Miniprotein binders against Mucin-6 (MUC6). Designs and how they scored, part 62

Target 1, 185 residues: Mucin-6 (MUC6), of Homo sapiens (Human) (q6w4x9r395to579)
Amino acid sequence: GHCSLEGGSFVTTFDARPYRFHGTCTYILLQSPQLPEDGALMAVYDKSGVSHSETSLVAVVYLSRQDKIVISQDEVVTNNGEAKWLPYKTRNITVFRQTSTHLQMATSFGLELVVQLRPIFQAYVTVGPQFRGQTRGLCGNFNGDTTDDFTTSMGIAEGTASLFVDSWRAGNCPAALERETDPCS

## First folded at step 12 (miniprotein)

Design j25 (from a5, 14 letters changed)
Fold by ESMFold2-Fast, scan of step 12:
Structure j25 (fold): chain B 185 residues (1-185), chain A 83 residues (1-83)
Amino acid sequence: as target 1 above (185 residues)
Amino acid sequence: DLRLRFIREVLFAYIELAILLYRLREKLGKDHPLVQEVARLVEEVKRLFEEAKRTNDPTLLAEAANLAARALELLQEALREAG
């Protein structure tokens, strides 16, 4: 399966459902029991340019009990807070420069990430067939049915992207409070 | 660029705080008093960081960095206690 994060916060899920959102937060992109050591992918979004109505991807994070890999739009790669020169290898993960404008993170557990650095920071997630029906997050549930791709963190299938996206916030963001709850909550 | 380096440091600190808050929330639940208290600190860091970018104010950027450091220490200790 393939999930893409492109341009002005466009996302296409593993089941090929496209949607767009506007958000300035860290979001859970992919959680799965197939990821070792409580692994998860996260995507960091921030405002783009002068327009407050547009947001863009600024970093991608792979998190597990062993690794905390951050790939940022300024071409810095860190693991557990330390800058790494490419190619960077761990036992199960290799990060390397695929082309002059693209980095790749390859893993031994069926997950691949390709990051476009220039001209626009974008990410492409590929998962093997073992992930079918076993994913959660912004990339959807990979069950072959697009009608439930907006399944929230509470397990509820929504008809709209906004509640779905907000349910997958990893941080506690001020913009989220305006939309989800009262200002004093 | 000194300013660019500083903004980069605050962004990475914010990302770290979001990750640690996520871990704490997974262990204790989103409604736990400690999770809610730390979430307020992380939210304030983001608010100061966004205001600093908007106003180009180095004082707010320094405040964001200092609060992020304090929140990071608190989150690390909370996670240690949570197991």
Scores: ipSAE 0.229, ipTM 0.622, lowest interface PAE 3.7, mean pLDDT 77

Design j26 (from j25 with L21E K46A N66E)
Fold by OpenDDE base, second read of step 13:
Structure j26 (fold): chain B 185 residues (1-185), chain A 83 residues (1-83)
Amino acid sequence: as target 1 above (185 residues)
Amino acid sequence: DLRLRFIREVLFAYIELAILEYRLREKLGKDHPLVQEVARLVEEVARLFEEAKRTNDPTLLAEAAELAARALELLQEALREAG
């Protein structure tokens, strides 16, 4: 399964359903029992301009009971809050520079993350077949059915991206907007 | 450099709080008083953090860190109680 966060506000689920939203919050991208130690992958969005439609991805975060990794455009921050030289390795996770503009987070449990740093901060999530039907979050449920990808954290199918996205917010954030406007990046 | 480290520490604390708040909300519902209280605390941490960065005030940063630490303890306890 491949999930992409592109163009600042575009998401394509594991089931290949595309949608767009504008939000300034941290959202759960991927939650699954296949992720060890209550692991979750998150996306941090922030304002990139003046208007509400000018939002962009600014960081990707992996968080578990054991590991905390924040990948931003300028740095990789780990458990102790310090920027690390790459490659950075834990027992199950390796973060390294793939190319001059791309970082990769490789794991031993079937999760791969590629982050494009420039010119646009974008992220690409890949999960193994063992994740099929066992994923939750903005990347969908990876069951081969695009029609139920907008299932909320409470298991309710939503018709709009905004309500779906809001259900996966971490923290108290403004409501996500579903506008067909150009992203800031 | 020390300032940057502190900022990163607060950032991580905030992120962790946000995730734990999410988990608590998932367990108890968004309308649960405890969830609302935690959400308020997380919001306050965020506010202080942003203000600290904007004004370059280390005192506010320290306050944010302290509040985050207290909130984290409360959240962890709440999650244990919630099962």
Scores: ipSAE 0.348, ipTM 0.700, lowest interface PAE 1.5, mean pLDDT 89
Fold by ESMFold2-Fast, scan of step 12:
Structure j26 (fold): chain B 185 residues (1-185), chain A 83 residues (1-83)
Amino acid sequence: as target 1 above (185 residues)
Amino acid sequence: DLRLRFIREVLFAYIELAILEYRLREKLGKDHPLVQEVARLVEEVARLFEEAKRTNDPTLLAEAAELAARALELLQEALREAG
């Protein structure tokens, strides 16, 4: 399956449901028992003027008990707080420059991440068939049914994106309240 | 360039706080008093960071960095206690 974070604040889930949100927070993009060592993929959103959208992706984080890999829009790659030169390889993960404008994180456990650095920071997540029906987060549940793609962290299927997105915050932030009151400034 | 480096440092601190809050919440549950206490600090850091960027105010960036450092210490201690 394929999930994309594009054009500032557009998301297409693994089941191909498109949606948009306007939030400035760190969000859980993907959790799954298929990820080793309590692994999770996270997306960091902040305000943006480039795409004329209210918010844009500014970093992607892969977190496990051993690794804390951050890939930022200014082309800095860190693991556990230390900057890494590319290609960077661990036992199960390799981060490398795929093109002059794209970085790739390849893993041994069926997860692949590609980030576009320019002209707009964007992310593309690919997961193998073992993840089918075993994902949760902003990328949806990958069960072949788009009607329940907005399943919150509490297991409730929502009809709209806003409560769904807010339920997947990794950290606490005022993004939802600011967006609701003043969408531009 | 110097200001952009400072903004980068605050962004990475904010990301670290979100990760630690996530880990604490996974261990103790979202309704635990410690989780709720540190969530308020993380929210204040996010608020100051956003205001600093909006107003281009280096004093608010410094305040965000200092509050983030304090929140980081509290979260690390809470995670050790949750053990």
Scores: ipSAE 0.614, ipTM 0.789, lowest interface PAE 1.1, mean pLDDT 81

Design j27 (from a5, 18 letters changed)
Fold by ESMFold2-Fast, scan of step 12:
Structure j27 (fold): chain B 185 residues (1-185), chain A 83 residues (1-83)
Amino acid sequence: as target 1 above (185 residues)
Amino acid sequence: DLREEFIKQVEEAIRELERLLKELEEKLGKDHPLVQEVKRLVEEVKRLFEEAKRTNDPTLLLRAAREALFAYIEALAIALYRE
């Protein structure tokens, strides 16, 4: 199944339903029992330089008991806080430059991540069939059956389930800036 | 650093779960079987989170976050499929 993070704040889930959110935190993108050593894929969002109301993806993180791999929009790859030259290999994970504008993280456990660096930082997640019905996070439940509660609710492009998105925050968020009235008037 | 961020955000997730559970109780009634199931899931999340803080174990913290999402998914399913 395929999940994508595009255009700054759009997500298309494994069940192929798009939604949008606005946030400036780290969010859990994918958790599954199929990921070794309690692994999780996370997405870091920050304020866009283009608009005060927009947010943009700035980094993708794979975290487990063994590794903390960070791929940032400035083309820096780190593991456990140390910068790595590509291609970078561990026993189960390889990070390499797929094209002049794309990095790929390939794994031995059925997870693949492709990151577009330019013109806009974007991420694409692919998981094998063993993940069906066993995923949680912003990419959805990948249940692949007749019933899909989030597809029913979350298929609408604007303003979907902000409480659900907020429940997956993994980092500190800046103060809200949506003050509608002047404190004095 | 990342662990402290997780702890704070899992706490906020639990608060949102409790708020959603209260809304479901108001709409469907506290004795409804589906509401009781969500309540059990919320209590399990809280138990795991407290254990994670005591043991200082990052795997339990990730597990608590995982169970929090599962509880939220179940709560939303109830809200969507029953008027």
Scores: ipSAE 0.000, ipTM 0.089, lowest interface PAE 20.2, mean pLDDT 67

Design j28 (from ut7 with I54A K58A R62E T70L E72K)
Fold by ESMFold2-Fast, scan of step 12:
Formats: sequence, C-alpha cells, structure tokens
Structure j28 (fold): chain B 185 residues (1-185), chain A 98 residues (1-98)
Amino acid sequence: as target 1 above (185 residues)
Amino acid sequence: GSAEEIRKLVEEAKKHLLEAERLFEEAERLAEEGNLEEALRLLKEAVKHLDEAARLLAEAAELAGDLRLLRKLLFLYIELAILIYRVRELEEEIEREE
C-alpha cells in the first residue's frame, strides 16, 4: 500500500482516501505492530514561509526504541540527535540519495519512505502486504475500506478529517514554530 | 538584543528537554522492573519539564524574525514532540496494566 503527503497539506491514505488539513504540529503518520521495537512514523507540519494560513510538511521522523531518524526539508538527516552523512546504514534501515531531488529510507521490515526535497518537500510511504489491516495514523488503517479511514487514536470513526487529524497529534503539542496573530475569544 | 534573548530561551529549553529525557529513561527502566508507581511519578515530572520547554520554545519562535534561527528551533521542537509522544505512550501503557 501507498500513502502520500503532497502539496503542503494534502494526504492520500493507504486505501486511497484523499483529505486536507490545516494543522501545524507533529503528527503520527503510521503505527503498526509490524514495525519493530515500537516503531512509528511521524510527520512534522509548520506554517508556510509566504502565508501563515497555509501549512507545509517540513520533516519526517522514524522512531523506535533503537532509532530516532529525522529527515528535514533542508536535507539534514539525524539519528538520535547526531547528523549523518549519506548513505547512512543501520542493521535494518538504509537512508540514501535516490536522485538529486529525492531521499529514500529503505527497511528490512516492509516499510519504505521516499521524500522529495524540492521544489516542494513531500513524502511517499510504501508498506508491504503484511501491514494490511494493521496500520493506524494519518495514513489510515489499510483495510480496503475508505469508510473508516478517519479512525481516531481513540478508535472512533469520524466523518470529517478535522477530529481525525487532531487525534493523531504527538501529545499535547504546542506548535513551537506556530505564529498566532489572533487568539480565540 | 533579540538574538541574545532567543539564545537564553533556547538554552533553558534544552536543559528542560535533557531533564525530561533523563526522567523518561529512568521511568522506562522502573516500568520494566515492575515499579509502576515510581515510573508514573517520574513521567509526571517529565511532563512538567516538557511543558516548560514548549513554553520557552514558543517564546523563542515569536522573537525570531530570522528564518535561519527558526529552522534551528525546528529540531528542538521535533525533540519535544518525540518526548511528549514517548511519555504519553508509556503513561497509557502503565495505566492499562493497572
């Protein structure tokens, strides 16, 4: 299955359900028991440089008990807080330059991530068939049914994207790079 | 000026992030040993440090008119989000076990 994060804030789930959101935070993109050592994939969104009403993907994170790999839009790759030169290899993960504009993270456990660095930072997630029906997060549940793709972190199927997206925020996330010009009430 | 103020906020935020990480690692070890009560206490302390780091980073971001400085803050923000996630997940796991 294929999940895409494109055009700043557009997402297409593994079951091909498209949606858009306007949040600025770190979000859980993929959790699965098929990921080793409590693995999770996260997406970091911030305000666009030109307009603060728009959001853009600025980094992707792969997290496990062993690895904390961050790939940023500036082509900085870190693991556990230390900058790494490409190609970077661990026992189960390799990060390398696929083309002049694309980086790839390949794994031994059926997960593949490709990030487009320019002209716009975008991400493409591929998972093997063993993940079918065993994913959760912004990329959906990969069960072949788009009806429940907006299943929140609490297990509730929502009809709209807003509550779904908010439920997948990493913690109670104050957006450190978010600029608010007019607070509510 | 503003750059010196941002530097002080960032350094204070880093101190809180490091303490939160230390508390989380200790809590994880205690939870593995079956000392769930003490693990949960340390996680609550970690949350206080994460809340303070979040406040300091938000204040630094508001002062930063320099896009280069904002980009440096991004990595600290990511560290903060990861630690918030890890603490929350471990707290939830401990509470489910009890």
Scores: ipSAE 0.467, ipTM 0.750, lowest interface PAE 2.2, mean pLDDT 81

Design j29 (from ut7 with K58E R62E L63E T70V)
Fold by ESMFold2-Fast, scan of step 12:
Structure j29 (fold): chain B 185 residues (1-185), chain A 98 residues (1-98)
Amino acid sequence: as target 1 above (185 residues)
Amino acid sequence: GSAEEIRKLVEEAKKHLLEAERLFEEAERLAEEGNLEEALRLLKEAVKHLDEAIRLLEEAAEEAGDLRLVRELLFLYIELAILIYRVRELEEEIEREE
C-alpha cells in the first residue's frame, strides 16, 4: 500500500482516500504491530506560504525503542539526536540519497519511506501486504474500505477529516482544520 | 535583547525536557517492577515539565527573529512530541495492567 503526504497538507491514505487539513503539530502517521520495537512514523507540520494560511510537512520521524530518526526539510538527518552523514545504516534500516532531490529510508520489515526534499518537502510511504488491515494513523487503516479511513485513535470512524487528524496528534497542539473545502467560501 | 531572551527561554525549555526524560525513565523502571501507582505519579510530574517546556518554546517562537534559533525550536518541538507520545503509551499500558 501507498500513502502520500504532499504540499499544502494533502494526504492520500493507503486506501486512496484524499483529504487536506490545516494544522501545526507532530502527528502519528503510521502505527502497526508489524513495526518492530513499538515502531511508529510521525509527520511534523508547520505554517507555510506567504501569509502562513497554509501548513506543510517540515519533518518525518521514525521512532522505535532503538531508533529516533528525524529527516527534516533542511536536509538534516539525525538518529537519537546526532546528525548522520548518508548513507546511514542500522541493523534493519538504511537511509540514503536516492536522487539529488530524494532521500529513501529502506527497512527489513516491509516499510519504505521516500522523502522529496526539493522543490517542496513531501513524503511517500509504502508498506508490504503484511500491513493490510494492520495500520492506524493519518495514512488510514489499509482495509480496502475508504468509508472508515478516518478511524480515530479511540477507534471511532469519523466523517470529518479534522476530528480524525486531531485524534492523531502526538503533542499538545492547536486543533486542525479541514482544507478540502475553502473555509472562507 | 530579544535574541538573548529567546536563548534564555530555549535553555529553560531544554532543562524541563531533560527533567521530564529523567522522570519518564524512572517511571518505566517502576512500572516494570510492578509499582504502578508510583510510576503514574512520576508520569504526572513529567507531564508538568513537558507542559512548561511547550509554553516556553511557544513564547520563544512568538519572539523569534533569529533563523538559527528557528531550526533549534523545530527539533525541540519534535523531542517534546516524542516524549509526550511515550508518556501516553506508558500510561495506557499501565491502565491495561490494572
Scores: ipSAE 0.588, ipTM 0.798, lowest interface PAE 1.2, mean pLDDT 82
Fold by OpenDDE base, second read of step 13:
Structure j29 (fold): chain B 185 residues (1-185), chain A 98 residues (1-98)
Amino acid sequence: as target 1 above (185 residues)
Amino acid sequence: GSAEEIRKLVEEAKKHLLEAERLFEEAERLAEEGNLEEALRLLKEAVKHLDEAIRLLEEAAEEAGDLRLVRELLFLYIELAILIYRVRELEEEIEREE
């Protein structure tokens, strides 16, 4: 399964459903029992301009009972809040520079993350087949059905991206705004 | 506002964050020990601190023009969001056990 966060406000789910939203919050991108130690992947969005429609991805966070890894455009911050030199390694996770503009988080449990730092901060999530039907969050449920990707944290299928996205807020934030996906983006 | 005022807001927010973290850790310990009622109480208190921290950071952000400060605020916000997430997850876990 491949989930992408591109263009600042575009998301493509594991089931290949594209949608767009504008929000300035931390959202649950991926939850799954297949992630060890109650692991979760989060996406952090912030204002990138003066208008409400000017929002962009600014960081990706992997969180578990053992690890906290924040990947931002400028640095990688871990459990102790300090920026780390790459490659950074834990028991099951390695963060390293893939290219001059891309970082990669590799894991031993079937999760891969590629982050494009420049010119636009973007993220690409890959999960193994063992995750099929066992994912939740902004990346969807990875069950091969695009029609139920907008399932909320409470298990309710929503018709709009806005309500879906809002249900996966980690913190207290303003409501997300929905926009149509631009096929040219 | 002045740089000093912003700094005060940030410092106050940090204090609330630290208190919330302390409360969460204690709640987690209590939950593991089976004292679910007290754990929930502490989590609710933690949420209050988190809400206040967020408010303070939002206020600080409105006045922030320096890139260094913006970066600091971003990471603080992320930390708050993470803790909120952890609190909610623990609350739900406890509630399922009750």
Scores: ipSAE 0.572, ipTM 0.821, lowest interface PAE 0.8, mean pLDDT 91

Design j3 (from j1 with K28E L31E V69T)
Fold by ESMFold2-Fast, scan of step 12:
Structure j3 (fold): chain B 185 residues (1-185), chain A 95 residues (1-95)
Amino acid sequence: as target 1 above (185 residues)
Amino acid sequence: DAEELKKKIEELIRKAEELLLEAERLLEEYEETGDPELLVKSIEKAVEAIKLLTEAARLAAQLGDLRLTREILFLYIEAAILIYRAREIEEEHEE
């Protein structure tokens, strides 16, 4: 299955449900028991660099008990706070330059991440069939049914994206400040 | 005044860094003692750091200083990860 984070604030889930959101926080993109050592993939969104109130992807994080890999829009790759030159390899993860405009994180456990650096920072997540029905987060539940793709962190299927997205925050972002800058509010 | 604004941003960053170091120390102390109150305190310090970093980011964007913006981004990510990890540990104990 394939999940994409494109155009700054557009997401297409593993079950091909598209949605758009407006937020400036770190969000859980993918959690699964199929990810080793309590692994999770996260997406960091900030305000767009333009004069209008819009949000854009600025970094992707892969976190486990052993790794804290950050890939930023500025082509900086770190693991556990240390900058890494590409190609960077661990036992189960390799981060390398796929093309002049794309980085790839390849894993041994069925997760692949491709980030587009230019012209716009975007991310593409691919998971193997073992992840079917076993994913949680912004990329949906990968069960072949788009009607429950907005399942919150509490296990409730929502009809709209806003409560779904808010439930997958990885950090305690100031809600009042986000609401003031939220173009939907 | 760009210089005054830059000093204000750097002071916010410094205070946020101190809070994150304290949050990590509290989390490390939790791993030794098992005291769940330390998890709550760790999260509180990291949340306070995020508030300071949010203001620093607003001012850095106003200044147009990409170096400061990058520094703030990485500190924000560290704070978010700390909160995430502490909350996962807290939830495991509540099961």
Scores: ipSAE 0.587, ipTM 0.805, lowest interface PAE 1.5, mean pLDDT 83
Fold by OpenDDE base, second read of step 13:
Structure j3 (fold): chain B 185 residues (1-185), chain A 95 residues (1-95)
Amino acid sequence: as target 1 above (185 residues)
Amino acid sequence: DAEELKKKIEELIRKAEELLLEAERLLEEYEETGDPELLVKSIEKAVEAIKLLTEAARLAAQLGDLRLTREILFLYIEAAILIYRAREIEEEHEE
């Protein structure tokens, strides 16, 4: 399964459903029982301009009982706020620089993350086949059905991206805005 | 025939995914056993996957299918990451 966060406000789910939203919050991208230690991948969005429609991805966070890894424009930060030298290694996670613009997070449990730092902060999430039908969050449920990707945290299928996205907020934030777009594949 | 070409690409992708899954499994097994041969095998599987993906990419380019191209790129990245991980582990083991 491949999930992408691109162009500041575009998301493509594991089931290849594209959608767009504008929000300024931390959202759950991926939760799954396949992630060890109650792991979750999160996306941090913030304002990138004056308009409400000017929002962008500013960081990706992997959080578990054992690890907190923040990848942002300032590279890798741990739970204590300290920047780490790359490659950064934990028990089952490695973060390393692949190119001048791209960081990668590799894991031993079937989650891979590629982050483009510039010119646009973008993220690409890959999960192994063992995650099929066992994911939730903004990246969808990875069950091969695009029509139910907007399943909320409460297990309710929503018709709009905004309500779907709002259900996966990690904190108290303003409501997300939705725009219909025709994203390039 | 575009449809036939698409099917071929998808088959290559499927095989590559299987190889990557096996490569990952081999790495996990290494973590349990410490057998360095498992690292070698893991890399071999990943390299084989890359070969398939390279062919798939070539065909996808001919077809002009952006979706397939994107999928191939994701898998290529996954393979590269896996190889990198395995090699890093190998280097650490040799030290």
Scores: ipSAE 0.000, ipTM 0.174, lowest interface PAE 11.3, mean pLDDT 88

Design j30 (from ut7 with R7E E11R K14L)
Fold by OpenDDE base, second read of step 13:
Structure j30 (fold): chain B 185 residues (1-185), chain A 98 residues (1-98)
Amino acid sequence: as target 1 above (185 residues)
Amino acid sequence: GSAEEIEKLVREALKHLLEAERLFEEAERLAEEGNLEEALRLLKEAVKHLDEAIRLLKEAARLAGDLRLTRELLFLYIELAILIYRVRELEEEIEREE
């Protein structure tokens, strides 16, 4: 399964459903029992301009009981809150520079993350087949059905991206705004 | 705003941050011990403190016009998200035990 966060406000789920939203909050991208130690992947969005529609991804966070890894445009911060030199390695996770503009977080448990730092901060999440039907969050449920990707944290299928996205907030933030996906963006 | 006012806000924010950290650590200890209800209570309290700290720092940043605080604020947002996530996890765990 491949989930992408692109263009600042575009998301494509594991089931290849595209949608767009504008929010300034931290959201759960991926939660699954397949992630060890209650692991979760989160995305941090913030304002990138003056208008409400000017929002962008600013950081990706992997959180578990053992690890906290924050990948932002400028640095990688871990459990101790300090920026780390790459490559950074834990028991099951390695963060390294893939290219001059891309970082990769590789894991031993079937999660891969590629982050484009420049010119636009973007993220690409890949999960193994063992995650099928066992994922939740903004990246969807990875069950091959795009029609139920907007399942909320409470297990309710929503018809709009806004309500879906809001259900996965991890902070006290304003409601997300839904916009139509523009393939030209 | 005045430098004195900014300093006051920062100091107050720091107090809240330290309290949030203390509460979080205690909550995690309690959770490990199986005292989920008390852990949850403390985490919720930690969230309140961290939220207040963020509010204060935002105000300080506004008064100072200092973009450097934006970076710090970002990480505090992340910390807040972590706390909220843990709150949800504990709530779900408590529900499963009932």
Scores: ipSAE 0.324, ipTM 0.677, lowest interface PAE 1.6, mean pLDDT 90
Fold by ESMFold2-Fast, scan of step 12:
Structure j30 (fold): chain B 185 residues (1-185), chain A 98 residues (1-98)
Amino acid sequence: as target 1 above (185 residues)
Amino acid sequence: GSAEEIEKLVREALKHLLEAERLFEEAERLAEEGNLEEALRLLKEAVKHLDEAIRLLKEAARLAGDLRLTRELLFLYIELAILIYRVRELEEEIEREE
């Protein structure tokens, strides 16, 4: 399954449900028992430098008991607070430059992350079939049914994206607002 | 000037982050030993340090005159967010054990 974070605050879940939000926080993008060592994928949003978008993706984080990999929009890759030159390889994870504008994080456990660095920072998450029905977070539950894609961290299926997104905040941040239309001048 | 003031705030925020990390690691050990009450006490103490670090970081950002986090502030913010997440997860785990 494929999940995308595009255009600042546009998300498409593993079950292909699109939604948008406004928020400046770190969010849990993917959590699953299939991720080793209490692994989690996180997305960091901050104020946008582009006037037509209030917020933008500025970093993605892979966190486990062994690794704290940060990939930032400034093309800096760190693990456990230390800057790394690419290609960077651990026991189960390799981060490398796929093209002049794209970095890839490949893993041995069925998770793949591709980040577009330019012209705008965007992320694409791929998970293997072993993750089906076993994911939670902003990318949804990957169960083939879009009607429960907004399942909160408490296990409640919501009708709106705002409560869903808010439940997956990982920091002390304001609540996200569902973006249905662009602001009028 | 403002650069020296921002650097001081960032250094103070980092000290609070490092103390919160120490308290969290100690809380993890106590929870593993089954001392859940003391683990929760240390997690609450860690939260106080994290709250102060966030306050200092917000003041640094305000003085920098930008709504967007600079490179250094972004990485510090990410560390704070990760630790807040870890504290919350451990608190929930302890609560489930009851």
Scores: ipSAE 0.623, ipTM 0.806, lowest interface PAE 1.3, mean pLDDT 83

Design j32 (from ut7 with R7E R71K E72R F75W)
Fold by ESMFold2-Fast, scan of step 12:
Structure j32 (fold): chain B 185 residues (1-185), chain A 98 residues (1-98)
Amino acid sequence: as target 1 above (185 residues)
Amino acid sequence: GSAEEIEKLVEEAKKHLLEAERLFEEAERLAEEGNLEEALRLLKEAVKHLDEAIRLLKEAARLAGDLRLTKRLLWLYIELAILIYRVRELEEEIEREE
C-alpha cells in the first residue's frame, strides 16, 4: 500500500481516498502492530510562510522505543536528538539521499518512507502486504474499502475529515500556541 | 531584547523537557519491574514538567511574533509532542490488562 502527503495539505490514504485538511499539529500517520518496538510514523504540520489559511508538512518522525528519527524540511536528519550524516544506518533502518531532492528511509520490517525536500516538502509512505487491514492513523486502515478510511483513534468511522484528523493529534499544535496565549491573564 | 528573552524561555523549556525525559525513562524502568503505582506517579510528575515547557514555549512564540515557528521553536515543539505521545502511550499500556 501507498500513502502520500503532497501539495502542503493533501493526503491520499493507503486505500486511495484523497482528502485535504487545515492543521498545524503533529499527527499520527501510521500505527500498526507490524511496526517493531511500538513504532509509529508521524507528520508535523505548521502554518505556511505567508498565509494563515494554508498549512504545510514541515517534518516527518519515525518513533519507536529505540529510535526517534526526525527528517525536517531543512534537510536535517536526527536520531534521538543528534544530527546524522547520510547514509545513516541502524540494524533495521537506513536513511540515505536517493536523489539530489529526495531522502529515503528504508526498513527491514516492510515500511519505506520517501521525502521530497525541494521544491516543496512532501512525503510518500509505502507498506508491504503484511500491513493490510492492520494500519491506523491519517493514512487509513488499508483494508481495501475507502468508506471507513476516516476511522478515528476511538474506532469510529466519520464521514468528514475534520473529526478524523483531530482524533489523530499527537501533542500540541502551533495554532494552539497563539490561541491559548492570553495577554490578559 | 525580545530575542534574548526568547532564548532564555527556550533554555528554560529545554530544562523542563530534559527533566520530563529523565522521569519518563525512570517510569519505563519501574513499569518493566512491575512497580506500576510508582511508574504512574513519575509520569504525573513528567506531565507537570511538560506543561511548564509548553507554557514557556507559548510565551516564546508570542514574543517571536512570527506567522510560523522558527527552526529552534519547531525543534522544541517536536520534542515536546513526541514525549507527550510517549507518556500517554505508556499510561495506556500500564492500564491494559493481559
Scores: ipSAE 0.612, ipTM 0.790, lowest interface PAE 1.3, mean pLDDT 82
Fold by OpenDDE base, second read of step 13:
Structure j32 (fold): chain B 185 residues (1-185), chain A 98 residues (1-98)
Amino acid sequence: as target 1 above (185 residues)
Amino acid sequence: GSAEEIEKLVEEAKKHLLEAERLFEEAERLAEEGNLEEALRLLKEAVKHLDEAIRLLKEAARLAGDLRLTKRLLWLYIELAILIYRVRELEEEIEREE
């Protein structure tokens, strides 16, 4: 399964459903029992301009009971809040520079993350086949059905991206806005 | 806003964050020990501190322009969000066990 966060406000789910939203919050991208130690992947969005429609991805966070890894445009920060030199290695996670503009987080448990740093901060999430039907969050449920990708944290299917996205907020933030569902626009 | 005002807000937010972290850790310990009622109480208190921290941080961000203008504010925001998430997850776990 491949999930992408592109163009600052576009998301394509594991089931290849595209949608767009504008929010300035931290959202859950991926939860799954297949992630060890209650692992979760999060996306941090912030204002990128004056208007409400000017929002962009500013960081990606992997969180578990043992690890906290924050990848931003400028640095990688871990549990101690300090920037780390790459490659950074834990027991089952490695963060390294893939190219001059891309970082990669590789894991031993079937999760891969590629982050484009420049010119636009973007993220690409890949999960193995063992994750099929066992994922939830903004990246969807990876069950091959695009029609139920907007399932909320409470297990309710929503018709709009804004309500779906809002259900996966990590903190108290303004409501997300839906503009378009076409990532190519 | 002034740099001094922003700094004051940040420091206050950090105090609330630290208190919330303390409460969360205690709640987690109590939950592991089976004292679910007290754990939930502490989590609710932690949420209050987190809410205040978020309020203060938002005000700081407003004065600074936006979160991206200050790395410090961004990181603090992320830390707060993470803790909120952890508190909620633990709360839900405890509630399922009751």
Scores: ipSAE 0.605, ipTM 0.831, lowest interface PAE 0.8, mean pLDDT 91

